# Miniprotein binders against q9h3h3, part 145

Target 1, 235 residues: q9h3h3
Amino acid sequence: EDGFTAEHLAAEAMAADMDPWLVFDARTTPATELDAWLAKYPPSQVTRYGDPGSPNSEPVGWIAVYGQGYSPNSGDVQGLQAAWEALQTSGRPITPGTLRQLAITHHVLSGKWLMHLAPGFKLDHAWAGIARAVVEGQLQVAKVSPRAKEGGRQVICVYTDDFTDRLGVLEADSAIRAAGIKCLLTYKPDVYTYLGIYRANRWHLCPTLYESRFQLGGSARGSRVLDRANNVELT

## First folded at step 12 (miniprotein)

Design yC20
Fold by ESMFold2-Fast, scan of step 12:
Formats: structure tokens, C-alpha cells, sequence
Structure yC20 (fold): chain B 235 residues (1-235), chain A 85 residues (1-85)
């Protein structure tokens, strides 16, 4: 049952990555055009497969904003996949440490802060805040899912270059909070996504590395960050 | 990379077959025909992606495998649409 759910989620993620994206690219587009672009493509109205009543008639996999300094580096995903198959066959324990080592060896270092919100004004407002932070240089790159036919929550992903760089991960969290975001955030390294590690996985791994909760009257960072694997507060 | 394109086609075909089998099971059980139809529409999307990549790669075997799965999915879709009328 859990395996089926993980494979279905993996199939949907692959399809979304391969379908066209709506992109605001700050490397080639003036920042002054962002507000008009956000008004044209609010994520609560953009549909996954296109609808005559939505802003898009064609499928959209993701709505994304690339920062001025964005330089994509996915690493050696094929080498990672081959090493993962070998690891599963070897009988060696599959642990967060083993996966971290695989990711480092194959330079699959990117990761992302995730926030899940219902379609509506709050989602569109949150995305606009994140998009402005990216264009202004406080964040590197972000994307948001379009509205699915079956409904449900949409996800905003805010990427960092290196999940092993704890300071960089925490700086991204701080920038998200400064953008006005108050919902629960979780941080997931892309290596977990590529290897199909989701909730209730067969290896009993925590599917995310960090959790961030908004702190009322709290720290300068605006949040409390927890290392979920070790149950240790980082702030 | 031709190797990356081949891997993507194989993964798309793998997912399409698993989800197609699930749609076939739902049809046989006579429950959730609307869920089965939505799943089949997604399967057809995956298979169209596989065909596009197989054509770019020039791989006749992968193209044929994708076309066979599309035919199977389209047959089930016709049955489900008739049932849902």
C-alpha cells in the first residue's frame, strides 16, 4: 500500500517536471515586471492540465521564479540511481547517513523548504511574498504547484544549493519568515525526492531533515528550527 | 544524454504499467469508475511523454512498447466512458 502511494507520487513528480513550466527569470527579465506576472498567473487559478476558465489552456507542471544569481546544478542523478540500486542489493543498512554520503559522492546537494497551503488568497499571497524575495535576492529560486483537478493542498518549494550547509538552510528559513510566511515549513533534500523517500517509507526514514515553526515574539530569525532526525533544536 | 532519455522513457513506461493495472483492477471490481478514468487519463499522459521521448531517441522498441500500452489504456477508457454514460 505504502509502496503504491510512493510510486504514484513519484510518477506525478516526474510528469510535473517534464510538463511546461511558467517561469519568471530574473536573470533576463526586469524586476518591475514581476507584479504583473504574479497577477496573470496566481497559483490558485493556474490548473495542472489546462482549463478554458483558467489562465492556462495548456498543461503546467510548475510555476517558478529564478533569482538573478540562479545557476542550476542537479549533480550526477544517474550515478546516484545506480548507487542506490547497488545499496539496496548489498544488504547494508539504509540510514540518513548512508543517503547523505551517496548524495555527497554524486554531488546531488540541492534541497528545499516545503510549505503546503490550500488553494485561495493565502496561497497566492504567500507565493507573491516568496517570489519577491527571490527577485530581490534574499532567496535563490522557488516554485509552486498549479491547482490539481482533484483539489487538495498546493506546495511551495524554496530551494537551497546545499542541504549539508546548515547555515545556508537556516538563512533561507529566515528569509522565508521575513517574507511574511507563518505556516509550518519542512526541509527535504532532493536526494530523498530522487530516491522516492516519502512519508511512511519502508526504511522508516524521516522524509524531511528539518521543521520550522513560526515563533511569536521569538528569536531574530522569526522561527524555531528542529532537526527532526536527532530531535535537537537548532535555534 | 541518450542514456538519460532512455532512462526517462523506461521510468515512464514502468509507472504507466503499474497505474494502468490499478485502473484495470478498479474497473473489474465495479467501484470508483470516475477514479479509474482519472487514473487512465494520467496514464495516457505518461505514455504520450514516453512516445515523444522515444521518437527523439529514435528507439523503435521503446516506441512500440509505449504504443501497445496506449492501445490497452484507450480500450479500457472506452469501456469506462460507456459505463459512466
Amino acid sequence: as target 1 above (235 residues)
Amino acid sequence: SPELIRWKIEMLLYFAEILLKRAEELFKEGVDPEEAKELLEFVLRLLRMAIELAEKLGNEELLKRAEELIERAEELLRKLEELLK
Scores: ipSAE 0.604, ipTM 0.868, lowest interface PAE 1.0, mean pLDDT 86

Design yC21
Fold by ESMFold2-Fast, scan of step 12:
Structure yC21 (fold): chain B 235 residues (1-235), chain A 85 residues (1-85)
Amino acid sequence: as target 1 above (235 residues)
Amino acid sequence: SPELIRWKIEMLLMFAEILLKRAEELFKEGVDPEEAKELLEFVLRLLRMAIELAEKLGNEELLKRAEELIERAEELLRKLEELLK
């Protein structure tokens, strides 16, 4: 049931993005309706392709919550891809730094904190905490995958608008921890997706930019954050 | 927007072909026929998405590529359904 290849996981993610989403949009819906919406659509019960016994009869790609200030901006992806092809052809080094610079130049800046949880109460509780943080304005936007047919782990994605803004990325981590999340978090810039850089790539780039581990009982932050590219603790 | 749609179609077609080849291998070896059928149903979903985008873009070459892969996938699905009866 497990044992998906990187290509298979990427294909599933793309298909999910293109299928219908269940959205709580705080820009148009009162915050008082959130608890009822969360009770109606717990991610452990919403099925990927629909089922008469689940909350949905039709396919659902993602369950999402949009913050009041949410304004999607994907940047100039076409210009990014053209520049990436030129960089590859030039023979110049392909490093995290060169990728970062292309992303900045073309304004392809969004990224996300990822957490993977098994279907069940802990997933639903974690999602409810994240959703409330989004509606209350502590996070910008988040989504969670529906339950796969065979019940593999589900993913919660918490987006930030600029992966180069370390303070903003770390503030999102703090807000996730404040919501009660204790599992491992990894942060991935969306630029990697647009350039087709997956887990194992020929440039040996680490697709994960940051890792966050829960720190019990001592830190004002509630977590230890590692810069994966430079192998440096940010704390 | 048109360039992004073209990229999405190309990625969908690439993924569909990779997964279709995997389903064909499983069928040929007679192993995991239910897994092969599940992969193939997903491949068909990817290809239908590709067709919808290719029609919107008006790109006849991409539409034709998607249709050829659908024919190949549907033929394998027919064989798998016979096997799984």
Scores: ipSAE 0.646, ipTM 0.896, lowest interface PAE 0.9, mean pLDDT 87

Design yC22
Fold by ESMFold2-Fast, scan of step 12:
Structure yC22 (fold): chain B 235 residues (1-235), chain A 85 residues (1-85)
Amino acid sequence: as target 1 above (235 residues)
Amino acid sequence: SPELIRWKIEMLLRFAEFLLKRAEELFKEGVDPEEAKELLEFVLRLLRMAIELAEKLGNEELLKRAEELIERAEELLRKLEELLK
């Protein structure tokens, strides 16, 4: 059931991370080259395993844009997983606070805003907006999935470096909205992904910390952000 | 680090074995052979990644484990392709 789905999703995520990425790296590439790169690699046309008729003949795991200040820091994922296994064996309670503490102890702090869009013009336009925000310095790093063999929605991930920094998470949401994005966004810490904790899990943990909805003609910043864990509106 | 590479290989092998067992069960039950074939193709992809990393790491134990899983997966794929003809 969900156990199988969780393992399968984890395997697919690992495979995508390990396959080649198409990267626009603003640390080494002039911003003036971004528009040509976006035109060459629209996510709706880049295929997961390559195709002679697509922009790529070889597999692509992710299409990514790195900001000028991007510095990779995944933390100690191996240590996190070892500690998680020990915690499960110990019989101690598994709570959001315990998971948060494990993440802090092992410096696995990154998280991401997620948006899911069908392949097509709207996906490509949304990705272009996000990519420009990254290159201009309003966001740090982002990636988008290629088109799957079976089809279906693609995902844009916009990362922040510290899920415990609420202000930083909210600033990223504001920048996404300023880029013209109007769809539903959900924010998930990477610690939940590395531990295989998804929506339906035996510990009843909610891996989604925040939800953002576009606010038409309403509040400042253009969105309503809900703290899903505490059911409290933040904006 | 070598420790991180080893951990990645072990995760790939665990995922591959888990999914391979699922494909074997589907074949045994005679259910969804097309799904089993697609799952098995993905298993082989995971195992190829594991082999590449194990070769770079120079770990013969992990190479052998990946090789054994590949042989098992390739045999099942052969049977499924015969079934789907």
Scores: ipSAE 0.622, ipTM 0.884, lowest interface PAE 1.1, mean pLDDT 87

Design yC23
Fold by ESMFold2-Fast, scan of step 12:
Structure yC23 (fold): chain B 235 residues (1-235), chain A 85 residues (1-85)
Amino acid sequence: as target 1 above (235 residues)
Amino acid sequence: SPELIRWKIEMLLRFAEYLLKRAEELFKEGVDPEEAKELLEFVLRLLRMAIELAEKLGNEELLKRAEELIERAEELLRKLEELLK
């Protein structure tokens, strides 16, 4: 929908990670302040590069909420990158399974559920639901992209600490569904980010590991989850 | 980590160069100069980030690479701004 290449999306994601963030940190801020913070910074109105007519005059890369128990752990990224270079030089096949083992060995385990929504009330409502779930302890960490000038979808990212922990990934999906989210969700491990696995990568890997689809009709789970790498239904 | 910062600079430079080449192709083809300008302004932002990090890291090779790409980007931006007037 954005009209740019996969490389543009990858570059924009990296730039956003490096620009300043607007953060509600439940580790140091009372939960009673969340509603006012959400009203001040609705993601449909916060602009990526700042604007006098928006809540921000300066660039904002991400709008984030940290849960009370949040403790960032990126693992051994340097060891991961050295091992990745060795793997590429070895001539060994590069597969989701090989990357999974590399990630486990170097403790680069975090990942995220992604959802894409158009700017507007539905995005702001979805983000508010996710943010409350984080502050209440049902989710650990989440962030949402600010609005681009030309429009296009914004993304909400909901993090889990271990992409190999299927139960944890599924529990996060359930909490997202409980927040009222009905759109398609895809799950991307952070190891793929560090190794440059995006759309149209040269190894022809799918850039996401899991996919969640809403089950219309009110099933008990609320969703159907697939392991895209192995073509196995998890639910 | 100095090595992680170096990796971030190299990623910024790789993406900036790829997107700059795309902006150059769009300009050559005469297709959507406003999109090309927006893409190029983003390229310049990535390169300014790379310069800030390269200066803090003290890496002259990475700094030089970023400065060369900025010169190319600014030249193309001048041409696009003239076209859009």
Scores: ipSAE 0.266, ipTM 0.685, lowest interface PAE 3.1, mean pLDDT 85

Design yC24
Fold by ESMFold2-Fast, scan of step 12:
Structure yC24 (fold): chain B 235 residues (1-235), chain A 85 residues (1-85)
Amino acid sequence: as target 1 above (235 residues)
Amino acid sequence: SPELIRWKIEMLLRFAEWLLKRAEELFKEGVDPEEAKELLEFVLRLLRMAIELAEKLGNEELLKRAEELIERAEELLRKLEELLK
């Protein structure tokens, strides 16, 4: 049922965030070491809970690359949670607009472009392209999920500082496309992640704000971006 | 911060209880015992994380809540393992 699926996905996301991460940090590590690190930890081979046959024997929550200028700012997550409880108790409608207002009020502004790919060469190739773009300064930070015990698609997350900054969100999309990525992308604000807004949520909200589709021609930016909440084409 | 740690513990306990109830429903209905077992293994992982944070925070009430949920999950796991043999 709808509520169970959203809560389960939220629980898995929280557990992954709390487990150890494999990180290439360009703030402290020379860019020349990236290729060796990518070869050592291809996401299709790194296992979620560890396996003697994989690159990791211990659990890994995420594989991440931090750009040289990366400086995380999560905002007031505690204030956001308190306001969320109040909103649910108030009986007021829960809409994309009210969630946006909560996020702005509590400065929980970060968000991410998501791409879902099956374990294999295409996933590893896409991740390598994104990782290089981060280290070269075209993107700020990205992470990719490890392989689940029994398989399933993995997700690459490419973060931006402010989901309300439409130009910044679109600029990140352009950089992802310039890195050679051609698959479907969707954009999710972190406020939705913190509040457990996943597919099949209780409020029947679309879990993402934007959708990007690769386009060979007709668009100078290389993609078509749709605002999913308002059904408005931005590019 | 202590407030962030408390919030994380509360969220872990809420998720664990939600998933544990789902595993209990599956067991009661006699449906998909393999899925119920996988949910319980994940529940136990969430609860171990909650215990580590509760110990660091020094919060006895949260620690006791996590321990109670672990006992409940482990009892159901024993029943499921007996059913699956």
Scores: ipSAE 0.641, ipTM 0.889, lowest interface PAE 1.1, mean pLDDT 87

Design yC25
Fold by ESMFold2-Fast, scan of step 12:
Structure yC25 (fold): chain B 235 residues (1-235), chain A 85 residues (1-85)
Amino acid sequence: as target 1 above (235 residues)
Amino acid sequence: SPELIRWKIEMLLRFAELLLKRAEELFKEGVDPEEAKELLEFVLRLLRMAIELAEKLGNEELLKRAEELIERAEELLRKLEELLK
């Protein structure tokens, strides 16, 4: 059963990406409309598959906010998948380094800071703070999962363009903290998501590259950031 | 692009078949019938997505594969629903 959970999570992620998204796009919508949009679509109330009692009657995969300067990075995900199948068939070692090179070769460079919160006021408040930071230009793009049928935690994803750009990753963390976020954050490159690398992956890879913990009354950043891959403190 | 659409269909079918086999195993062993039903409902959703994309692509072979998996999943779902009544 090793790997089944990873395949199931990958299938759910793919389905969410393919279902309709609720998007506030600051490239085409005035920033003054954000507060009304956030009130209409609080993530704790938006249901994954639609519900007469929720803001949505139809399935919603993600609730997203695009910044004014946001430019989608598609990368070569199909080429990445083909190369991944070839790598697995080759019998060569699967390491963080080989995955990093695969991502660079296929220009699948985006990554994201993740925060997991229970449905409720704190989730909605955190999302509102992130959404405002995106619309104000401190972050580029973010999304939050809708409420699942069985409940459980929801995830807010805050994207950066290039997971190999350490400074950019740290700048995003600072902006998240400045938005009032105090929970644990972990950073995952999108290449890991596309290849189904989650906590219980069969290659025994650490599923995240960075970890950020809120530091009360301490650092100028408001957080301590650890490089989990190299076990080095960055702040 | 047609290549991206084809890749998405193939991934959906791969996931659907893996999850369907797990639901079949749970049913055969008489273990977690409610979990098997939930997996099966999700499998059917993946397969409906695959069908919609296969129809847009005009690929009869991928459409046929999705329809065969749907029939298999729906039959198991009927059995599980009877068991859970």
Scores: ipSAE 0.693, ipTM 0.910, lowest interface PAE 0.7, mean pLDDT 87

Design yC26
Fold by ESMFold2-Fast, scan of step 12:
Formats: structure tokens, C-alpha cells, sequence
Structure yC26 (fold): chain B 235 residues (1-235), chain A 85 residues (1-85)
């Protein structure tokens, strides 16, 4: 059952990546157009498969904002997939350490801070804050899921280029907090996404690498970050 | 890369077949017909993506496999729609 749920989530992720995206690309679009674009495509109203009553009539997989300096690098995903299959066949233990090594070997280094919010004003407000931070250069790239047919929480993903670069991961967390975000954040390396590691995976791995919780009393960062695999506080 | 496109088609077909079998189980057990219908609509979405990629790749074997799964899914969808009326 756990395995079926993980495979279903992987199927949905693949379909979303392959469906059309709504993109504000700051590399080619003036920053002054962002507010109008955000008003046109609030994530609480954009539907996954399209609806005449929503901003979109056709399917939308993701709503994304690309920063002016954004340069995508997914690494060697094919080599990663081959190595993953070999690892599973070998009978060797599947651990966070072995997955980290596969990611480094194949240069699949990007990762993302995740926040899950219910459809509504708070989601749209959080996304607008993140999008502005991306266009202003404090973050590199972000995306948010459209509204599912059955409802449920939506996810905002804020990407960093290297999950092994703790300073970069922490700087992104700080920028998210500076944008006014106070909810729980978890960090997932893209290698876990490519290998289908979600909640209820068959290897019983924690699907996220870092966790960030908002501090109630002030510091410049506004949060505490934990390395979940090693149980070590980074801030 | 033709290899990456082929891998994507194989994964789409694998997911589609797994979810189709789940929808067939739900129908056979007489439970959650709305969930079964939603699974089938998603299965058909995955299979249409597989067909588009198989056509671009020029692979008749993969195209035929996707078309066979579509026929199977559409038959179950017709039965579920009759049940839900």
C-alpha cells in the first residue's frame, strides 16, 4: 500500500512536469509586469486540468517564476537512474548517504524548500511574496502547484542549486522568512524526487533532508534549521 | 535523447497499468466508483502523453502498448459511467 501511494505520487509529479507551465520569466519580462501576472494567475484559482470558471481552460502542471540570473542544471539524470537501478539490484542498503553519493557522482545537486498551504488567501499571499523575492534577486526560482480537482493542500517549491551547500540552503531559508513566511518548511533534494522518494516509500526513508521552523522571538534569520538525517541543528 | 524519451514512455506505461489495475480492483469490489473514475481519467492522461512521445520517437511497439491500455481503460470507464447514472 505504501509502495502504491509512492508510485501514484511519482506518476502525478511526472505528469505535472510534462503538462504546460505558466511562467513569469524575469530574464525576458520586466519586473513591473509581475503584479498583473500574479493577479491573473493566483494559485488558489488556477486549476490542474482546466475549467472555464478558472483563469485556465487547459491543464497547467506548475506556476513558476524564474529569476533574472536563473540557469537550470538538472545534472546527469540518465546516469542517476541507471545507478539507482543497479543499487536496487545489488542488495546493498539504500540510505541517505548512498543517495547523496549517487547525486554527487551524477551532478544532480539541486533541491527545494517546500511549504504546504491550503487553497485560499494565505497561499496566494505567500506565493506573491516568494515571487517578488525571486524577481528582486533574493531567490533564484520558485514554483507552486495549481489547485487539485479534489482540493487538498498546494505546495510552493523554492529551489537552490546545490543541496550539499549548507550556506546556500540557509540563505534561501533566510530569504523565505524575510518574505514574511512563517509556516513549517522542509527541504527535499531533487535526487529524491527523480528516484520517487515520497512519504510512504518502501525504503522507509525520510523524504526530506532539512527542516526549518519559524522563531517566535527575533533574530535576523527568523528561523531554526535542522539536518533531519543527522539530527544536527544548523542554526 | 531517444534513450530518455523511451525511458519516459516506459515509466508512463508502468504507472498507467498500475493505476488501471487499481481502478479495476475498485470496480470489481464495488467500492469508490468516483475514485475509480478519477483514476481512469488520470490513466488516460498518462497514456495520451505516452502516445505523443511514442509517435515522436517513431516506436510502433510502444504506441501499440499504449493504445491497448487506452482501450482497456475506456471499457472500464464506460461501465463506471453507467453505474454512476
Amino acid sequence: as target 1 above (235 residues)
Amino acid sequence: SPELIRWKIEMLLRFAEMLLKRAEELFKEGVDPEEAKELLEFVLRLLRMAIELAEKLGNEELLKRAEELIERAEELLRKLEELLK
Scores: ipSAE 0.637, ipTM 0.880, lowest interface PAE 1.0, mean pLDDT 87

Design yC27
Fold by ESMFold2-Fast, scan of step 12:
Structure yC27 (fold): chain B 235 residues (1-235), chain A 85 residues (1-85)
Amino acid sequence: as target 1 above (235 residues)
Amino acid sequence: SPELIRWKIEMLLRFADILLKRAEELFKEGVDPEEAKELLEFVLRLLRMAIELAEKLGNEELLKRAEELIERAEELLRKLEELLK
């Protein structure tokens, strides 16, 4: 069934969130320690469940960097889940607009720019650039997945506080581009993650709100951002 | 909060049940035995997380539900390991 893949992805995300994280916390650690930390834990080499041959012998769910001003605010996730259960039972249409209203009502506002890269030098280089931008204060917080046992692409997540604040979302995109990132980016609100909205969801929703493509021949900080749900160019 | 912990346990148990049924299907159909084994190892991980949370919450009913799923998963893993040898 189409819903099965979404539930498997949701289970993996939940397990990763609950497993130990490798964190560089700029609120308590001097910025001068970042380069050594990045060299010790390159995401292409850190394994999801640990391996004697990798930097970690124990499981790692995420590798994260917290900016100096980072203050986590998840909102009312419990209230969101209860409202989601009620919505599914009600038979009301499940649309991007309905999910947006649930998120606003329960203050589950954070979201993230996603980039998917194969394990290797390009992933590690991209992560280092993002991590430095976080520590320097140009981005708030970011994380990257460890290498999966079966292989496949890894994901870098760059967070913003409020997915309904379009200017803030676009400012984060600009900062990612300024860090030298040229690959495809997609933006996903955390409400979709908490509710298990992934590519193969049973409501046939696009799992991301925005898409950012590097503008070839544009400025060094330039990108084209598209609202995929409404098919509208934002930049 | 205790309610959030309870919700997390229930979600872990639901995911474990769904994925365990998928592993059982793969085993019976004789397809992707290595993938079925890896899926079962993941299911057991979800169930261990559920047990740890259920113990912290002090909820014996949720703990027993997790233990029942572990027994079922371990039995399938035993059969699958024999098949792979």
Scores: ipSAE 0.677, ipTM 0.899, lowest interface PAE 0.8, mean pLDDT 87

Design yC28
Fold by ESMFold2-Fast, scan of step 12:
Structure yC28 (fold): chain B 235 residues (1-235), chain A 85 residues (1-85)
Amino acid sequence: as target 1 above (235 residues)
Amino acid sequence: SPELIRWKIEMLLRFAKILLKRAEELFKEGVDPEEAKELLEFVLRLLRMAIELAEKLGNEELLKRAEELIERAEELLRKLEELLK
């Protein structure tokens, strides 16, 4: 059951990545057009498969905003996959440390802060805040899932270029909090996604590397960040 | 790269085959036919993606494999739609 769920989630992630994306690209589009674009494509109304009455007539995998300085670098994903197969056949222990080393060796370093919100005003408002932070340069790139046919929560993903760069991870958290987001945030390195390691996996690995919890009277950022892999407070 | 495109096709076919088998099991058990149909519709989507990439790559072997799985999936879909009426 758990193995099937992990494979289904991996398949859905691959399909979403391969389907068309709705993109506001600040590298080629003036920032003054962002508000109109956000009004045209609120994530609570954009449907995964282009349902009648939605803003989209065709399937949408993701709704994304690229910052002015965004430069895609997924690293050597093929080399990562080959090394992963070799590691599994070797019988050597599979731990967070071994995955970190594979990621570094193959330059698959990006990761993302995740927030899950129900379709509606709060989701659309949160996404608008994140999108503005990207266009203004406080964040590099972000995406949000369209509304699923099955319903349920939607996810906003805010990317950083290096999951081992704690300052960069914390700066992204601060920008997310400045956008008014108060829910639990979890951070997942993309290496886990490329290797198909989700919540239910045979190696019992936690896919979450960092957690951020909002604190009303806490830090200047309004949050506490924990490194879950090493059980260390970062703030 | 052609190697990356081939890898993507092989991954899509692998996922489609696993999920199709699950849809077939749900149909045989008579359990949650609507869930089986939704899963099968997703399988067909994965296979159509595989076909598009196989055509772009010009790989007849991968194209044929995807077409065989589509035929199998479409047959099951017809049975499920009849059951759900």
Scores: ipSAE 0.649, ipTM 0.896, lowest interface PAE 0.9, mean pLDDT 87

Design yC29
Fold by ESMFold2-Fast, scan of step 12:
Structure yC29 (fold): chain B 235 residues (1-235), chain A 85 residues (1-85)
Amino acid sequence: as target 1 above (235 residues)
Amino acid sequence: SPEFIRWKIEMLLRFAEILLKRAEELFKEGVDPEEAKELLEFVLRLLRMAIELAEKLGNEELLKRAEELIERAEELLRKLEELLK
C-alpha cells in the first residue's frame, strides 16, 4: 500500500475501536438469548454509521461476542510504545524476534484470526457459528465489522490471549473450523497493530504469523496451518 | 493512564491532519469532490473524538489544536458544499 492508504486504514481502525460496539456479553447475559440477538443484529445489515432501515440508528464500530471467561488485558501499551521509539533510535536490528520480545516484556500478547467475507447470508452464517462457539466456551472473544458505506468485504476477528502460545493459536483455528468456517484465515499479533506496522513497512516485517486453509480431504484437524515466518507447515 | 490518553489524542490529531491535507489537495485539483467531502466528514469525526478525550484529560493545548483543525476542515467543507450545489 502507499503511505496515504496505510494512514487512512489506520485512522478507520482507530475510529471503529472508539465508536460504540454492539456486544453480546456471555458473562452477564444467558446463552439462551444469543439466537435472538444474532437475528436482531446480522452483520450484513448493521451499518457503520447508522442508516434508515438498518438495525442501528447510531454509529457502530464493531459487533462483538464476549465469552464467559473473557478478561480484557491489553498489556502495557504505553511501555511498548516507549520501547519501540527507543528501539528505532538504538540502531539495533528490527526483526520479528525483536518485536516478539517487546511484546512479551510489555505483556501485549493478544492476537487474532481474521477472515474476510462479502456482505450476505454467508457472512451472517459464519458469524453466527463463531458467536455460538464463543458462548459455548470453545473461543474466548470475537468481533465482526459492520457494513461500510461503500460496501466491500467485512472482517471477522477471533482473538486469542497469547500469540506466543502456538497450541492455543492452533486450538482456536480448530474451533473455527469446527464451527463450519471454510475460508482462508490469517493470524496477526496485536503488537503489530499497536506499533502501526501494516502490510507495507520499511522494516519488511510480515504482520501475518500464520495462515490456515480449509482441508477438504478429511484431515482430522480440518485445516492446513502454515507458519509464515519460517515457511513451515504445522499441520 | 493520562499518557495513554494523550497518545490517543496525538494519533487522532495526526490522522485528522493527514486526511485533511488530502481533502485540500483533491479540492485544489478539482477532482473527486464527493470523495473530498467524505474525507472531511471523517476528519470532523476524528476531531470530535480528540476533543472529547482532551476535555477528559484537561489538556488545554491539545483541545486548542483540535479546535484549529476543526475550523480549517469546516472552512473547506463550506467551499465543497457550494461547489457540489
Scores: ipSAE 0.679, ipTM 0.905, lowest interface PAE 0.9, mean pLDDT 88

Design yC3
Fold by ESMFold2-Fast, scan of step 12:
Structure yC3 (fold): chain B 235 residues (1-235), chain A 85 residues (1-85)
Amino acid sequence: as target 1 above (235 residues)
Amino acid sequence: SPELIRWLIEMLLRFAEILLKRAEELFKEGVDPEEAKELLEFVLRLLRMAIELAEKLGNEELLKRAEELIERAEELLRKLEELLK
């Protein structure tokens, strides 16, 4: 069951990426149109597979906002996949360090801060804050999952260009906190997603690299960030 | 690229088969028919994506594999829908 859950999550992620997305693209759309777009497509109401009673009648994989300076670079995913197959065949240990080296070699460097929220006004409010931060240039790109039939938690993903750039990852965390987000955040490199590293993976790897917890007070960062793999506090 | 598309098709087929076997298991056990139906609907969605990519790639072997899994999933879905009436 544990292994089945990991495979099912991987399948759902792949299907969502391949289905149509609802996109606010700040590179081509004036920022003044964002509030109307957010009102039209609140993530708590947009359905995964479409419903005449929702904002969408057709399937939606993701709801996304692209910043004005956003320039996607997925790296060499093919080379990554070939190297992954070779690594598994080689008998070498599969560790966070080995996966990091594969990612660097093949330029698959993007990663994301994840937050999980129940469908409702708090999710919609959090997404609006993130979307505004993206359009205003404090974050580069973000997406949120649509509502599943059963109404389980939805995920907001806030991307950074390079998971090996610790300062960039921490700057994104600070911008998320400045947008009013107070929930737990975890950071996952896209290489883990491409290679199917989810909870209950075969190699017993922690599926996220960092964890961010909100803290009240005069801290300039507004949060405590922990490196989960090395058990080291970064802030 | 053709190699990336081939890999995507293979991953879709792998996931579809794993989830289809789970749906078959649930049907055989005679419990959670609604969950089995939802799982089969998702399997059919994965297989339709695989077919679209296989057709674009022009790979007849991958197309046949996807079509065989679709026939298997549709037969199970038909039996399950009859049970849920």
Scores: ipSAE 0.577, ipTM 0.869, lowest interface PAE 1.3, mean pLDDT 87

